VHH binders against Transcriptional regulatory protein CitT (citT). Designs and how they scored, part 8

Target 1, 230 residues: Transcriptional regulatory protein CitT (citT), of Halalkalibacterium halodurans (q9rc52)
Amino acid sequence: MTKLYKVLIIEDDFRVAQIQEQMVNDHPYFHVISTCRTGGEALDYLSEKAAALDLILLDVYIPDVKGLELLWAIREKFRDVDIMMVTAAKEVDTVQEALRGGIIDYLLKPVQKEVLHQRLDAYVQKRELFGERRQVSQEELDQLRQVQVRVQVGETPLPKGIDRLTLEKVVNALEEAETQGLTAMEGARLIGASRSTVRRYFEYLIHTKKAKAEVNYGDVGRPERRYFLC

## First folded at step 24 (VHH)

Design y4 (from v5 with S30N)
Fold by ESMFold2, last read:
Structure y4 (fold): chain B 230 residues (1-230), chain A 120 residues (1-120)
Amino acid sequence: as target 1 above (230 residues)
Amino acid sequence: EVQLVESGGGLVQPGGSLTLSCAASGFTFNRYALAWYRQAPGKKRELVAGITSGGTTYYADSVKGRFTISRDNAKNSVYLQMNSLRAEDTAVYYCARFGPYSWQLDFDYWGQGTLVTVSS
């Protein structure tokens, strides 16, 4: 890749800014171009430089900012800049409000470098899906969700009885099934494994919040359990 | 062995200037933030200025506009230019190292300090 993504950090604590700057700059495709300590400083910087910027790492706890007022000010004035929250704020109301603000991710401090890099990789993959396109298909929109799941599956140590190559096949099968999903029987047929093996992998993905199951009562009688990527 | 060695302290009249230096050795300098702290008699140690590995600077409100922190990665050194000095700037000034990823937020190495006295 030839694109270097430009990052603004908004963080008032010198030490936390150092951690974030170093973690971002360690990523081969990202570079911190500035760090702002206050909401006023951030808005002034954005008024001059927003067009040169790809991503903001935003903390909730900034001295001259009440709640998420800075997030909303950025959303009002600078619609083309992506925002990732990196913050100690974990109150449910705060997280819910931020999610409604159209942020790309919400990371709770302390954030390990490997975790941040996984989320930055996912961001790059999402951006690459749009590339130079002028329009998008439903399949491509569904793939944005699948990119997040694939990155997370590959970065967690696997429990006993879960093989990474088989897990990749299961995830690929769910991706190819798209909005239709799969039953355990359909997955077994596609992957060439037993029904119980496929169910074990589906339930692992549900337990780790990477898949969901829905029940279809279309026919009278026993419900049909279908699995989908989240 | 990690070392931070401050120099440049001394006696100066109010309104005068001094430059402090911190020579660093024994670590990969460009991956760490450096900071100047000071401690006046009877006071707690306080942050004066910091500079991240990426060059972003931070200043305490009491010194903003008068002090300038800088770093020279080729010389493994951090500097504090202190202008318009006041009696209240009298303190022992310490250089400290932070990073690269310490979420405990602890500075892990400190110099022995250099004394700055602002008095007529």
Scores: ipSAE 0.579, ipTM 0.854, lowest interface PAE 1.5, mean pLDDT 85
Fold by ESMFold2, last read:
Structure y4 (fold): chain B 230 residues (1-230), chain A 120 residues (1-120)
Amino acid sequence: as target 1 above (230 residues)
Amino acid sequence: EVQLVESGGGLVQPGGSLTLSCAASGFTFNRYALAWYRQAPGKKRELVAGITSGGTTYYADSVKGRFTISRDNAKNSVYLQMNSLRAEDTAVYYCARFGPYSWQLDFDYWGQGTLVTVSS
């Protein structure tokens, strides 16, 4: 059961705030609880309300703030709040400094709603990876870089019998196969699952228009389906 | 058809108060930001106040502390409470719609305006 994530927007232009508020609120698992227009307002709000907050959408260009000083102030005082940059600031030094600040993502304005939703889905997947756990495995840590792929696959509610972790493995295998594609048997070997299991996942990806299949003839003369990511 | 109808303008003494209303129809009101602009004689149209679909407000520096924008989504209306009026507030006031996702940052519908005159 996915929780409702609470979002603070820090943005000085009410038109841009409107766009971001509406894009976030259109996501079923996210809701904007406040919008602040200055660094001072943001820090005051966080001093009162940080415990109720999951995610901040932060612009670099905020009145009363020099550079990334607000990012670092938030990191110093409010360690449990995640930060995504949504900004027109594209200077390499600024982007690199923000990334060193442990932000979850850096989005350049203008941001399409579909792109923002993809990144919000990635945020959800990362939070769910750790769930109620107190420890993680190396394999789980390695999966963090692949969360974007799971989010794309998971935009449609998963049918009963389709597991998100297995689906991620199937998508990763297809990505690595690139233009060669995979048969169900090749996928089964790569993933360590039965041929019928892998075929079920491939057909799900076709149904959701994330993959396609082509029929090829081999040396034995029987057709076989090869699967490719779209 | 999208429609924005301003009302409440008139003649007011300096230091007085006035409430402008903008009645909206023909669209899903609660998904849009609304704003008040004004145009004084000899000046360009300027933003006075704005309010997002979620209730976040903006005010031009010249009206901060004197004007209050609000919205009532049940009545599809946005209001501008103007207090401590000055002669410089004399203008035609326009209601305008923004959103929900316009990165062009443009207002796509405008009312006809309502005249506010602050004069003794």
Scores: ipSAE 0.639, ipTM 0.874, lowest interface PAE 1.1, mean pLDDT 85

